# Designs tried in a protein design chat: VHH binders against IgGFc-binding protein (FCGBP). Part 26

Target 1, 184 residues: IgGFc-binding protein (FCGBP), of Homo sapiens (Human) (q9y6r7r2070to2253)
Amino acid sequence: AECQAWGDPHYVTLDGHRFNFQGTCEYLLSAPCHGPPLGAENFTVTVANEHRGSQAVSYTRSVTLQIYNHSLTLSARWPRKLQVDGVFVTLPFQLDSLLHAHLSGADVVVTTTSGLSLAFDGDSFVRLRVPAAYAGSLCGLCGNYNQDPADDLKAVGGKPAGWQVGGAQGCGECVSKPCPSPCT
Short names: E, the ipSAE of ESMFold2; O, the ipSAE of OpenDDE; V2, 0.75 times the mean of E and O plus 0.25 times the DockQ between their complexes.

## First folded at step 20 (VHH; framework vhh_3k1k_2)

Design d6 (from z5 with S50V D56E; at its last look DockQ between E and O 0.57; V2 from the best seeds 0.00; counts 0 for: pae E 3.5 > 2)
Fold by OpenDDE, look of step 20:
Structure d6 (fold): chain B 184 residues (1-184), chain A 118 residues (1-118)
Amino acid sequence: as target 1 above (184 residues)
Amino acid sequence: QVQLVESGGALVQPGGSLRLSCAASGFTFSDYYMRWYRQAPGKEREWVAVIMDSGEYTKYEDSVKGRFTISRDDARNTVYLQMNSLKPEDTAVYYCAKEEWYEGEDHWGQGTQVTVSS
């Protein structure tokens, strides 16, 4: 299944639920809630959102994949580049037999042997593909992957901001009034 | 079997317009992103535009922004590239591709020649 985020920003969960969310902090996009299923690799994908030109909307600035004890970060601050553990690497990039990263059109694509694939277009468009093995075991903005789009945000009471995992001081707050509703 | 057939290429004058079409078959068209690429003589193939399966997202290479428009008709299994304000540097063979970003792009058409010249 595929999860998507684009624009200001529109989210489509793994189960196909659509919602908009204008948070400006760091949020969990997807991860196993209580550990990975048997035989599946653990991972964490987070996104950091930011305002661009308006307080009314946000955009995904960066996306980070944590897997195999490594951190892979893609960012609009450095389009078409990849940081691994905080260091820029040359594309195409191979991490042993575990994952491969390459350019495809505008996207940097990361593909893992665990079946995860992540793409970022260097602007605001994130795509995450997750193997079926994770069905029902995931949390985050991408939902729980249980084939029921209606409960994808249930874990956070229907409020995507509940998936905040970090962010700069003051993130999610309105800088100036009148405050767009909602700022987060 | 995946098949992509590009058409619409022609010789046009600078400032002219052209609409390319790509007829797709052999896969569920509506489920896939589609891309246009182009390759000029002696140059590497470069991506031009992409459109997501729903059509709600498009992206363009910088040199064609504001001039080219990618669109799709899922009922007709066709992706289009509207090319306006054409420039000589747009001269190339244009290719349609089925995007499988998680596995790579494995399928191309034969391409269609676009020549922009006075």
Scores: ipSAE 0.759, ipTM 0.899, lowest interface PAE 0.6, mean pLDDT 94
Fold by ESMFold2, look of step 20:
Structure d6 (fold): chain B 184 residues (1-184), chain A 118 residues (1-118)
Amino acid sequence: as target 1 above (184 residues)
Amino acid sequence: QVQLVESGGALVQPGGSLRLSCAASGFTFSDYYMRWYRQAPGKEREWVAVIMDSGEYTKYEDSVKGRFTISRDDARNTVYLQMNSLKPEDTAVYYCAKEEWYEGEDHWGQGTQVTVSS
């Protein structure tokens, strides 16, 4: 299954639920919030969002994957580059037998032995692919992965801002009125 | 077997237009993102454009934005690149590519030559 955040931004959950959300904080995209299924690797994917001129919409500035006790970050501030544990690495990159990262078009793609894969286009488009072993165990903006799109935001009462996990003081505040519309 | 066959490359005058095609076979075309790359003489190959499997998302390299348009026809397993307002700097071999995450690189065609010269 693939979760997407693209445009200003549009989200598509692992269950196919589509919604728009223009927050500018750091948010949980996906994690096994009550622990991973038996035999599955634990992970956390977070995104940090920003305005880019217009206060009406936001964009994904960076995405961070935490897996195998490592932190991998992709960012619009340095397109086509990867930081591992805060240090830039040369692409293509191999971390033992655990993961591989390479360039594919504009994207940096990280592929792991757990089956989790992440791509970021260096601008605003995040794609997260999650294997079926995680079905029913996930939380975050990508939903709970139970094949029912209707309940993907239920844990936060239908409000994507409930997945905030960080961000600068005053993030998420809508300065312009009216506040952002759904993406068109 | 994945096969990608580019066509439509030609010699054109500056300011002209050209439409490239890429016929795909050996995979379920509608499931994959498709890309165009180009390689100018003496230069590294660079990406030019990408289109999502659904067609909803496209992205272009900065120097071609507003001049080039990528599109796809899933019924004919074909991806296109419409190139307008061509410049001498657009001279290159243009490659069609199929996205691949797990093998460390995309699958490439053999390319088609585009030359923009007076």
Scores: ipSAE 0.346, ipTM 0.710, lowest interface PAE 3.5, mean pLDDT 85
ESMFold2 (binder alone), look of step 20: mean pLDDT 81; pTM 0.822

## First folded at step 21 (VHH; framework vhh_3k1k_2)

Design f1 (from d2 with E105Y; at its last look DockQ between E and O 0.67; V2 from the best seeds 0.72)
Fold by ESMFold2, look of step 21:
Formats: sequence, structure tokens, C-alpha cells
Structure f1 (fold): chain B 184 residues (1-184), chain A 118 residues (1-118)
Amino acid sequence: as target 1 above (184 residues)
Amino acid sequence: QVQLVESGGALVQPGGSLRLSCAASGFTFSDEYMRWYRQAPGKEREWVATIMSSGEYTKYEDSVKGRFTISRDDARNTVYLQMNSLKPEDTAVYYCAKEEWYEGYDHWGQGTQVTVSS
């Protein structure tokens, strides 16, 4: 299954639920919130969002995958590059038998032996692929992965901002007042 | 086996237009992101454009933005590259490609030659 965040941003969950959310904090995109299924690797994927001129919309600035006790970060601040544990690496990159990273089009793509894969286009488009073994165990903006799109935001009462895990002072999505609503 | 067959390359004058086609087989075309790459003689292959499986997202290398348009026809398993306002710098072999995450590189065809000169 694939979860997407793209544009300003449009989200598509692992269950196919589509929603828009313009917060500028750091958010949980996906993790096994009650621990991974037996034999599956634990992980966390977070995004950090930003405004880019308009205060009415936001964009994914960076995405971080934490897995195997390593931290892998992709960012719009340095397109086509990867940091592993805070250090830039040369692409293509191989970490033992655990993961591989390479360029595909504008994307940096990270694949892991656990079956998780992540791509970021160096601008705002994040794609996360998660193997079926995690079905029913996940939480975050990508939903719970139970093949029911209707309940993907239930844990936060339908409010994506409930997945905030960090962010700069004063981050957040504009409410209906005082910010103007986005136009078509 | 993934099969990608490009066509439509030609010799054109600067300012002209071409439409490249790529016939795809050996995979579920509607599930896959498709791309164009190009390679001038003696240069590294460079990415040109990407289109999402749904067609909702496209992205272009800066030097072709506003001049090139990628599109897809899922009923015909075909991806296109409309190239307008062609410049001599666009001279290259153009490759259709299928996105591939797990092999370490995209799958591409044999290419079609585009030459822009007087």
C-alpha cells in the first residue's frame, strides 16, 4: 500500500482516504503505535511542513524515516541528497543488508529489507510504501491500514492536527478565522 | 518482462515541435509512474519528466518546464512527451522509463533520437 502527501498538501492514506491538511508543524506520518506485528521491524516516519509564500497552504519540507536505529532524512533544502544519521551520503547508498537508496527521476528512493520504502521528490511529494504485514497496526496521517478509509482519522477525532509530534513555536494550520480559506 | 518502445524521434528545426510516444507492456501500466529521460552524446543521462499513475501529478526538469508536457493514455498503455519550442540543447536520445524502487534503477527502453538543428 502507498501513502502520499503531495501538492499543498493533499494526503492519500494507506487505505485510500483523501484529505487536505495545511499545518506547518512536525507530524507523524506513520508508525506502529502499539508496537510492530510479531517479527516486523519497528519504524517511525515523520514530516516537517512549511509555508512557501502563501500562508493559506503548506508543503512538506522534509521527511525522516527512523528504522534499524538509524535516521534517514530527505529534504527540499537539499534535493537529490540523503542524510543518514545527520551525515550526507553518496547516492547510490547501501547500508549493509538493511537498506538501499538511489535516485529515480527527481526522487531519492529508500528501500529496506523490512519492506518499507520511501520516496521524496526534493520539493513536496512524499510517498511511503508499507508491506501488508503491518496491516491494522499503524497510526499517523497515513491512517491505520485496515482497508477502511472511513476510520483513518478516528483516533484524532477527524482532525489531522492531532498527529502533531513537534514543530517550531507558533506552527499550525490556520483556522477559519482569522486566516482566509483557501480558494479553488 | 518490462518492454518499453519509444517512437517519434526526428530531425526538426529550432522552434519546432515533436510528440514522442512510448508503448508499454509486461506490467500493469495504470499502476505505475512513468518518466522520460534523455542523454546527449558524451553526457550523463538526465531526467526530463515524470507522470503519476493517476496522471494527477507531473514534474519537469527546470530546463524543459513550460515547453514539454508529459501525458498518458492508460487505455493504450502509452506515455507521451509533447515537446514544443525545441532548442538545439534538446538534442538527445530520449528514453521512456518505468519507475522502479526495488531494483536500484528505473527500467528504460532503447530510446528514440531527437535532433534539433537547421
Scores: ipSAE 0.580, ipTM 0.828, lowest interface PAE 1.6, mean pLDDT 86
Fold by OpenDDE, look of step 21:
Structure f1 (fold): chain B 184 residues (1-184), chain A 118 residues (1-118)
Amino acid sequence: as target 1 above (184 residues)
Amino acid sequence: QVQLVESGGALVQPGGSLRLSCAASGFTFSDEYMRWYRQAPGKEREWVATIMSSGEYTKYEDSVKGRFTISRDDARNTVYLQMNSLKPEDTAVYYCAKEEWYEGYDHWGQGTQVTVSS
């Protein structure tokens, strides 16, 4: 299944639920909520959103994949580049036999042997593919992956801001009008 | 079998306009992201534009922003590239592509030649 985020920002969960969310903090995009399924690799994907040009909207600035005790970060601040553990690497990049990263069109694509694939176009478009093995075990903005789009945000009471995992001091607060709607 | 057939390439003067078309078959067109690429003589193939399956999102290479527009007609299984304000450096064979971003490759057509020259 595939989860998507783009623009200011629109989200499509792994189960196909669509929602808009203008948060400006760091949020959990997807991870096993209670540990990975048997035989599956643990991982965490987070997104950091920011204002661009207006206080009324936000955009994904960066996306980070944590897997295999490494941190892989893609960012609009450095399009078409990849940081591994805080260090820029040359693309294409191979981490042992565990994952590969390469350029595809506008995207940097990270593919793991665990079956995860992550893409970021260096602007605002994030795509995450997860294997079926994770069905029903995930949480975050991408939902729980249980083939029921109606309950994807249930864990946070229908408020995507509940998936905040970090962010700069004062993030999520409206500094000046117009203020963004927290969720649409 | 994925098939992509580009058309519309021509010789045009600088500042001119051209509209490329790509007819797709062999897959559910409406479900797929589509791309345009181009390859100039002696240069590597480079990405030009992407359009999301729903059409709600587009992305362009910096040198064509504001001049090129990618669009799609799902009823006709066709993706388009409207090229305005053409420059000599836009001369290339233009290729339509079906995204397979997670597979590490794209499907390509045969391409159509665009030549911008006075």
Scores: ipSAE 0.893, ipTM 0.953, lowest interface PAE 0.5, mean pLDDT 95
ESMFold2 (binder alone), look of step 21: mean pLDDT 81; pTM 0.827

Design f2 (from d2 with H107Y; at its last look DockQ between E and O 0.62; V2 from the best seeds 0.69)
Fold by OpenDDE, look of step 21:
Structure f2 (fold): chain B 184 residues (1-184), chain A 118 residues (1-118)
Amino acid sequence: as target 1 above (184 residues)
Amino acid sequence: QVQLVESGGALVQPGGSLRLSCAASGFTFSDEYMRWYRQAPGKEREWVATIMSSGEYTKYEDSVKGRFTISRDDARNTVYLQMNSLKPEDTAVYYCAKEEWYEGEDYWGQGTQVTVSS
């Protein structure tokens, strides 16, 4: 299944639920909620959103994949580049036999042997593909992956801001008018 | 089998306009992201534009922003590239592509020649 985020920002969960969220902090995009399923690799994907040109909207600035005890970060601040554990690497990039990263169109694509694929176009478009083995075990903005789009945000009471995992001091606060709607 | 057939390439003067078309078959067109690429003589193939399956999102290479527009007609299984304010450096063979971001390399058509010259 595939989760998507784009624009200012629109989200489509792994189960196909669509929602808009103008948060400006760091949020959990997807991870196993209570540990990975048996035989599956643990992972965490987070997104950091920011204002661009207006306080009324936000955009995904960066996306980070944590897997295999490494941190892989893609960012609009450095399009078409990959940072591994805080260090820029040359693309295509191979991490042993576990992970491959390459350029595809505008995207940097990260593919793992665990079946995860992550793409970021260096602007605002994030795509995350997860194996079926994670069905029903995930949480975050991408939902729980249980084939029911109606309960994807239930864990946070229908408020995507509940998935905040970090962010700069004052993030999420409306500094000047107009203020964005927290969720639509 | 996947088929992509580009058309619309021509010789045009600088500042001119051209609209490329790509007819797709062999897959569920409406479900796929589509891309345009181009390859100039002696240069590597480069990405030009992407359009989301729903059409809700587009992305462009910096040198064509504001001049090129990618669009799609799912009823006709066709993706378009409207090219305005053409420059000599836009001269290339233009390829339509079915995006394969998680599976590997994109699937390409045979291409259509665009030549911008006075």
Scores: ipSAE 0.880, ipTM 0.947, lowest interface PAE 0.5, mean pLDDT 94
Fold by ESMFold2, look of step 21:
Structure f2 (fold): chain B 184 residues (1-184), chain A 118 residues (1-118)
Amino acid sequence: as target 1 above (184 residues)
Amino acid sequence: QVQLVESGGALVQPGGSLRLSCAASGFTFSDEYMRWYRQAPGKEREWVATIMSSGEYTKYEDSVKGRFTISRDDARNTVYLQMNSLKPEDTAVYYCAKEEWYEGEDYWGQGTQVTVSS
């Protein structure tokens, strides 16, 4: 299954639920919320969002995959580049037998032996592919991966901002123009 | 097996227009992101444009934005590249490509030659 965050932003969950959310904090995109299923690798995918001239909408500035005790970051601040543990690497990149990263069009694509794959187009479009082994175990903006789109935001009461995991003071979705201070 | 066959390459004058086509087979076309790349003589292959499986997202390399348009016809398993306001620097072999995440690079076809010259 594939979860998407694109545009300003439009989200499509692993279950196909579509919603819009303009927060500017750091948010959990996907992780096993009570630990990974037996035999599956643990991971965390987070996004950091930003305004880009209008405070009515936001965009994905960067996405970070944490897996295998490594942190892999893709960012609009450096398109077509990858940081591993805070250090730029040369693409194509191979980390032993654990993961490979390469350029595909505008995207940097990271593919892992666990079956998780992540792509970012250097602007705002994140794609996360998650293997079926994780079905029913996930939480975050990408939903719980149970093939029922209706319940994907239920854990946060229908409010995507409930998946905030970080960000600058006063960040959050702004529902009016300009955003209030402090931001919600 | 994936097959991509480009066509429509030609010699055109600067300022002219040309439409490339790419016939696809061997995979579920409507599920896949499709791209165009190009390679000028003595240069590395460079990405030109991408279209999402749904067609809702397109993205272009900066030098072609506003001049080139990627499109798809899922009923005909075909990707198009409409090229307007052609410049001599657009001279290249153009490749249709299927996105590939796991093999280290996209899958591309044989290419079609576009030459922009007076």
Scores: ipSAE 0.543, ipTM 0.813, lowest interface PAE 2.0, mean pLDDT 86
ESMFold2 (binder alone), look of step 21: mean pLDDT 81; pTM 0.820

Design f3 (from d2 with S54Y; at its last look DockQ between E and O 0.54; V2 from the best seeds 0.00; counts 0 for: pae E 2.4 > 2)
Fold by ESMFold2, look of step 21:
Structure f3 (fold): chain B 184 residues (1-184), chain A 118 residues (1-118)
Amino acid sequence: as target 1 above (184 residues)
Amino acid sequence: QVQLVESGGALVQPGGSLRLSCAASGFTFSDEYMRWYRQAPGKEREWVATIMSYGEYTKYEDSVKGRFTISRDDARNTVYLQMNSLKPEDTAVYYCAKEEWYEGEDHWGQGTQVTVSS
């Protein structure tokens, strides 16, 4: 299954639910909230979003995968590059038998032995692929992965901002009043 | 086996246009992102354009933006690159590619030569 965050931003969950959300904080994209299934690797994927001129929409500035006690970050601030634990690495990159990263077009693609894979185009387009072993165990903007798109935001009362995990005080607030409508 | 066959490369004058084609087989074409790359003499291969398998998202390297258009025909398993306002800097072998997540690189064709000179 593939979860996407793209454009300004449009989200498609692992269950196929589509929604728009213009927050500018740091948010949980996906993680096993009550621990991974037995034998599956734990992970956390977070996004940090920003405005880029318009206050009506936001964009994914960076995405971070935490897995195997490492932190891998892809960012629009340095397209086609990867930081591992805060340090730039040469692509293609191999971490033992655990994960591999390479360039594919504009994307940096990270693939793991656990089956989790992440791509970021150096601008705003995140793709996260999650193996079926995690079905029913996930939370975040990518939904709970239970084959039912209707309930993917239920844990936060239908409000994607409930997945905030960081960001400066006042992030996600409109700076002008009334707030501009999102593009349609 | 993935097979990608490019065609349409030619010698053209600056300001001219060309349309490249790439016939694809050996995979479910409609499911895959397709790309064009190019390699000028003595330089490394560089990404040029991508077209998404769903929706109409396209992305271009900055130097070709506004001049090149990538498109696809899923019924014919073919991806195209329309190149307008060609410059001598566009001289290269152009490669069609299929996106690949689990190998160290995309899958590449044999390429087609584009030469832009007087």
Scores: ipSAE 0.462, ipTM 0.778, lowest interface PAE 2.4, mean pLDDT 85
Fold by OpenDDE, look of step 21:
Structure f3 (fold): chain B 184 residues (1-184), chain A 118 residues (1-118)
Amino acid sequence: as target 1 above (184 residues)
Amino acid sequence: QVQLVESGGALVQPGGSLRLSCAASGFTFSDEYMRWYRQAPGKEREWVATIMSYGEYTKYEDSVKGRFTISRDDARNTVYLQMNSLKPEDTAVYYCAKEEWYEGEDHWGQGTQVTVSS
C-alpha cells in the first residue's frame, strides 16, 4: 500500500483516507505501533513541516527514514540529495544489501530489502510504500493499514497533531493572528 | 503491455509555442503518475515534468517552470505538455513516461522531436 503527502499538505493514508493538516512540527508519518510484525523490519518515518510564505499553510520540509540503525533524510533544503546519518552521500547510494537510493525524475527514492520504499521530490511530495506484512500494525499520519479508512486517525482522536514527535520550540503555535484551523 | 505514443513535435522559432500529446494504453491511465522527459543531442535524458494521478499535483524542472504546463485528460488516456516561450536549448526528443518510482525505470514512448531554431 502507498501513503502520500503533498502540497499544503494533503494526506492520503495507506487505507485511502484523505485529510488536510497544517501542522508545523515534526510528526510520525508511519511506524509499527508496538514493534514490527514477526519477520518484518522495524522502521520509523517522520516528516517535518514548515510555513512557506504564509501562516495559513504548511509544507513538508523534510522526511526521515530510520531503519537498520541508520537515519536517512531527504529535504526541500537540499533537493535531489540524501543525508545518511547526517552526511551527504553520492547517488546512487547502496548500503550493503539493505537499501538503495537513486534519482527518479524529481524524486530521491529509497528502497529497502524489507520492501519499504520512500520518495521525496525535494519540494513537498512524499510517498511511502509499505509491505502487506505490516497490515494492522502501523501508527502515524499514514494510518493503521487495516483496510478501514474510517479509523485511520482514531488513535489520535481524529487530530493529526497528536502524532507530533518533535519540532522547534513554539512549533504548531499561532505566530501572528489570524491563524487558520490546524486541521481540515 | 504498456504503450506510449508521443506526437506534436515540430520545428518552431524561438519564443514560439508547441503542444505535445502522449496517448497511453495497456494500463489504467487515471491511476498512474505521468512524466515528460527530454534528451538533447549528446546529452543524457533529463526529467521535465510530472503530473500526479487525477492532476492534483504537478512538478517541473527549474528551467521550464513558468513556460511549460503538464496536464492530462483521463477520458482520452492522454497526457499533454504545453510549451510556451520556447528556447533553442529546449531542442530535444521529448518522451512521455509512465512513472515507476518504486519498481525501477519508467516506461517510455518512442519520443517526438522538438526543434527550436531561428
Scores: ipSAE 0.838, ipTM 0.932, lowest interface PAE 0.6, mean pLDDT 94
ESMFold2 (binder alone), look of step 21: mean pLDDT 82; pTM 0.828

Design f4 (from d2 with Y33F; at its last look DockQ between E and O 0.61; V2 from the best seeds 0.71)
Fold by OpenDDE, look of step 21:
Structure f4 (fold): chain B 184 residues (1-184), chain A 118 residues (1-118)
Amino acid sequence: as target 1 above (184 residues)
Amino acid sequence: QVQLVESGGALVQPGGSLRLSCAASGFTFSDEFMRWYRQAPGKEREWVATIMSSGEYTKYEDSVKGRFTISRDDARNTVYLQMNSLKPEDTAVYYCAKEEWYEGEDHWGQGTQVTVSS
């Protein structure tokens, strides 16, 4: 299944639920909520959103994949580049036999042997592909992956802001008008 | 079998316009992201534009922003590239592609020649 986030920003969960969310903090995009399924690799994907041009909207500035005790970060601040553990690496990049990163169109693509694929277009479009083995075990903005789009945000009471995991001081606050509209 | 057939390439003067078409078959067109590439003589093939399956999102290479527009007609299984304000450096064979971001290399057609010259 595939989760998508693009624009200002629109989300499509792994189960196909569509919603908009204008948060400006760091949020959990996807991870096993209670540990990975048996035989599956643990991982965490987070996104950091920011205002661009207006307080009324936000965009995904960066996406970070944590897996295999490494941190892989893609960012609009450095399009078509990849940081591994805080250090820029040359693309294409191979981390042992665990993962590969390369350029595809506008995207930097990271593929893992665990079956995860992550893409970022260097602007605001994030795509995450997750193996079926994680069905029903995930949480975050991408939902729980249980083939029911109606309950994807249930864990946070229908409020995507509940998935905040970090962010700069004052993030999520509306400093000046116009302010972002509530999630729809 | 994925099939892509590009058309519309021509010789045009600098500042001119051209619209390329790509007819797709062999897959569910409406479910796929589509891309345009181009390859100039002696250069590597380079990405030009991407359009999301729903058409709600597009992305362009920096050198063509504001001049090129990618669009799609799902009823006709066709992706388009409207090229305005053409420059000599836009001369290339243009390829449309079915995006394969997680599986590997994209699928593309035989291409159509675009030549921009005085």
Scores: ipSAE 0.888, ipTM 0.951, lowest interface PAE 0.5, mean pLDDT 95
Fold by ESMFold2, look of step 21:
Order: sequence, then C-alpha cells, then structure tokens
Structure f4 (fold): chain B 184 residues (1-184), chain A 118 residues (1-118)
Amino acid sequence: as target 1 above (184 residues)
Amino acid sequence: QVQLVESGGALVQPGGSLRLSCAASGFTFSDEFMRWYRQAPGKEREWVATIMSSGEYTKYEDSVKGRFTISRDDARNTVYLQMNSLKPEDTAVYYCAKEEWYEGEDHWGQGTQVTVSS
C-alpha cells in the first residue's frame, strides 16, 4: 500500500482515507506503534512541515526514515540529495544489502529489503510504500493499515494534529487560522 | 514487457511549438507516474517533467516551467509533452519514461529528436 502527502498538504492513508492538514510541527507519518509484527523490521517515518509564504497552508519540508539503526533524511532544503546519519551521501547509494537510494525524476527513492520504500520530490511530495506484513500494526498520519479508511484518524479523535511528535513551541497554532506572523 | 514509443520530434524554429507523444504498453498505464527526460549532445540525460498517475500533480524542471506542459490520456495509454516557446538549448533527444522504484533507474523509450534552430 502507498501513503501520500502532497500539495498544501493533501494526505492519502495506507487505507485510502483522504484528508487535508496544514500543521507546521513534526508529525509521525508511520510507525509500528506497539512494535512491529513478529519477524518484521521496526521503523519510524516522520515529517517536518512548514509554511512557505501563505500562513493558510503548509508543506512537507523534510521526511526522515529510521530503519536498521540508521536515519535517512530527504529535504526540500537540499533537493535530490540524501543524508544518512546526518552525512550527505552520493547517489546512487547502497547501504550493505539493506537498502539503496537513487534518483527518479525529481525524486530521491529509498528502497529496503524489508519492502518499505520512500520517495520525496525535493519540494513537498512524499510517498511511502509499506508491505502487507505490517497490516494492522501501524499508526500515524498514514493510518493504521487495516483496510478500513473510516478509522484511520480514530486514535486521535479525528484530529491529525494528535500525531505531533516534535516541533518548536508554538508550532501548529497556524493550523486553524491564517497567522499574522510565522509560528514560533 | 514495458514498451514506450516516442514520436513527434522535428526541426523547429526558435519560438516555435511542438507536441511529443509516447505510446505505452506492457503495464497498467493508469497506475503509473510518467516522465519526460531529454539528452542534449555531450550532456547527461536530465529530467524534464513528471505527471502523477491520477494527473492531479505535475512537476517541471525549472528551465521549462511555463513553456512545457505534460499531460496524459489514460484511454489511449499515451503521455504528451506540449513544448512552447522553444529555444536552441531545448535541442535534445526526448525520452518518455515510466517511474521505477526498485531497479535503480526509470524505464526509457528509444527517444525522439527535437532540434531547435533557424
């Protein structure tokens, strides 16, 4: 299944639930929140969002995949580049037999032997592909991956801001209104 | 087997327009992101444009933004590139491509030559 975040932002969960959410904090996109299924690799995908002029909307500035005890970050601040554990690497990139990354159009695409794959277009479009082995075990903006789109935001009472995992104090205040100045 | 066949390349004068087509087969066209790339003489192949499977998202390389338009017709399994206000630096072989996540590069067609000169 594929989870998407694009534009200002539009989200489509792993279960096909569609919603818009303009938060400017750091949010959990997907993780096995009570541990991965037996035999599956643990991971965490987070996004950091920002305004880009208009205070009414936000955009995905960066996405970070944590897997195999490594941290892989893609960012609009340096399109078509990848940081692994905070260090820029040359594309195409291979990490042992665990994962590889390459350019596809404007995207950097990371694929793993676990079947998890991530693409970011260097601007605001994130795509996360998650293998069926994780079905029913996930949480975050991408939903719980249980084939029922109606319950994907239930854990946060229908409020995507409930998936905040970071961000500066005062982030998210612009979600419900245009702000006269940037969130702190 | 993925097959991509580009057509419509020609010699055009600066400021002119040209429409490229790409007929696709061997995969479910409506499920896939499609792209155009180009390769000028002596240069590496570069990405030009992308269109989402739904058509709701398009993205362009900066030097062609506002001049080129990518579009798709899922009924005909065809992707297009409308090229307006052509410049000599647009001279290249243009390749249609299907997005690929797992093989380290996109799938390319054979290309079609576009030449912009007077």
Scores: ipSAE 0.588, ipTM 0.833, lowest interface PAE 1.7, mean pLDDT 87
ESMFold2 (binder alone), look of step 21: mean pLDDT 81; pTM 0.819

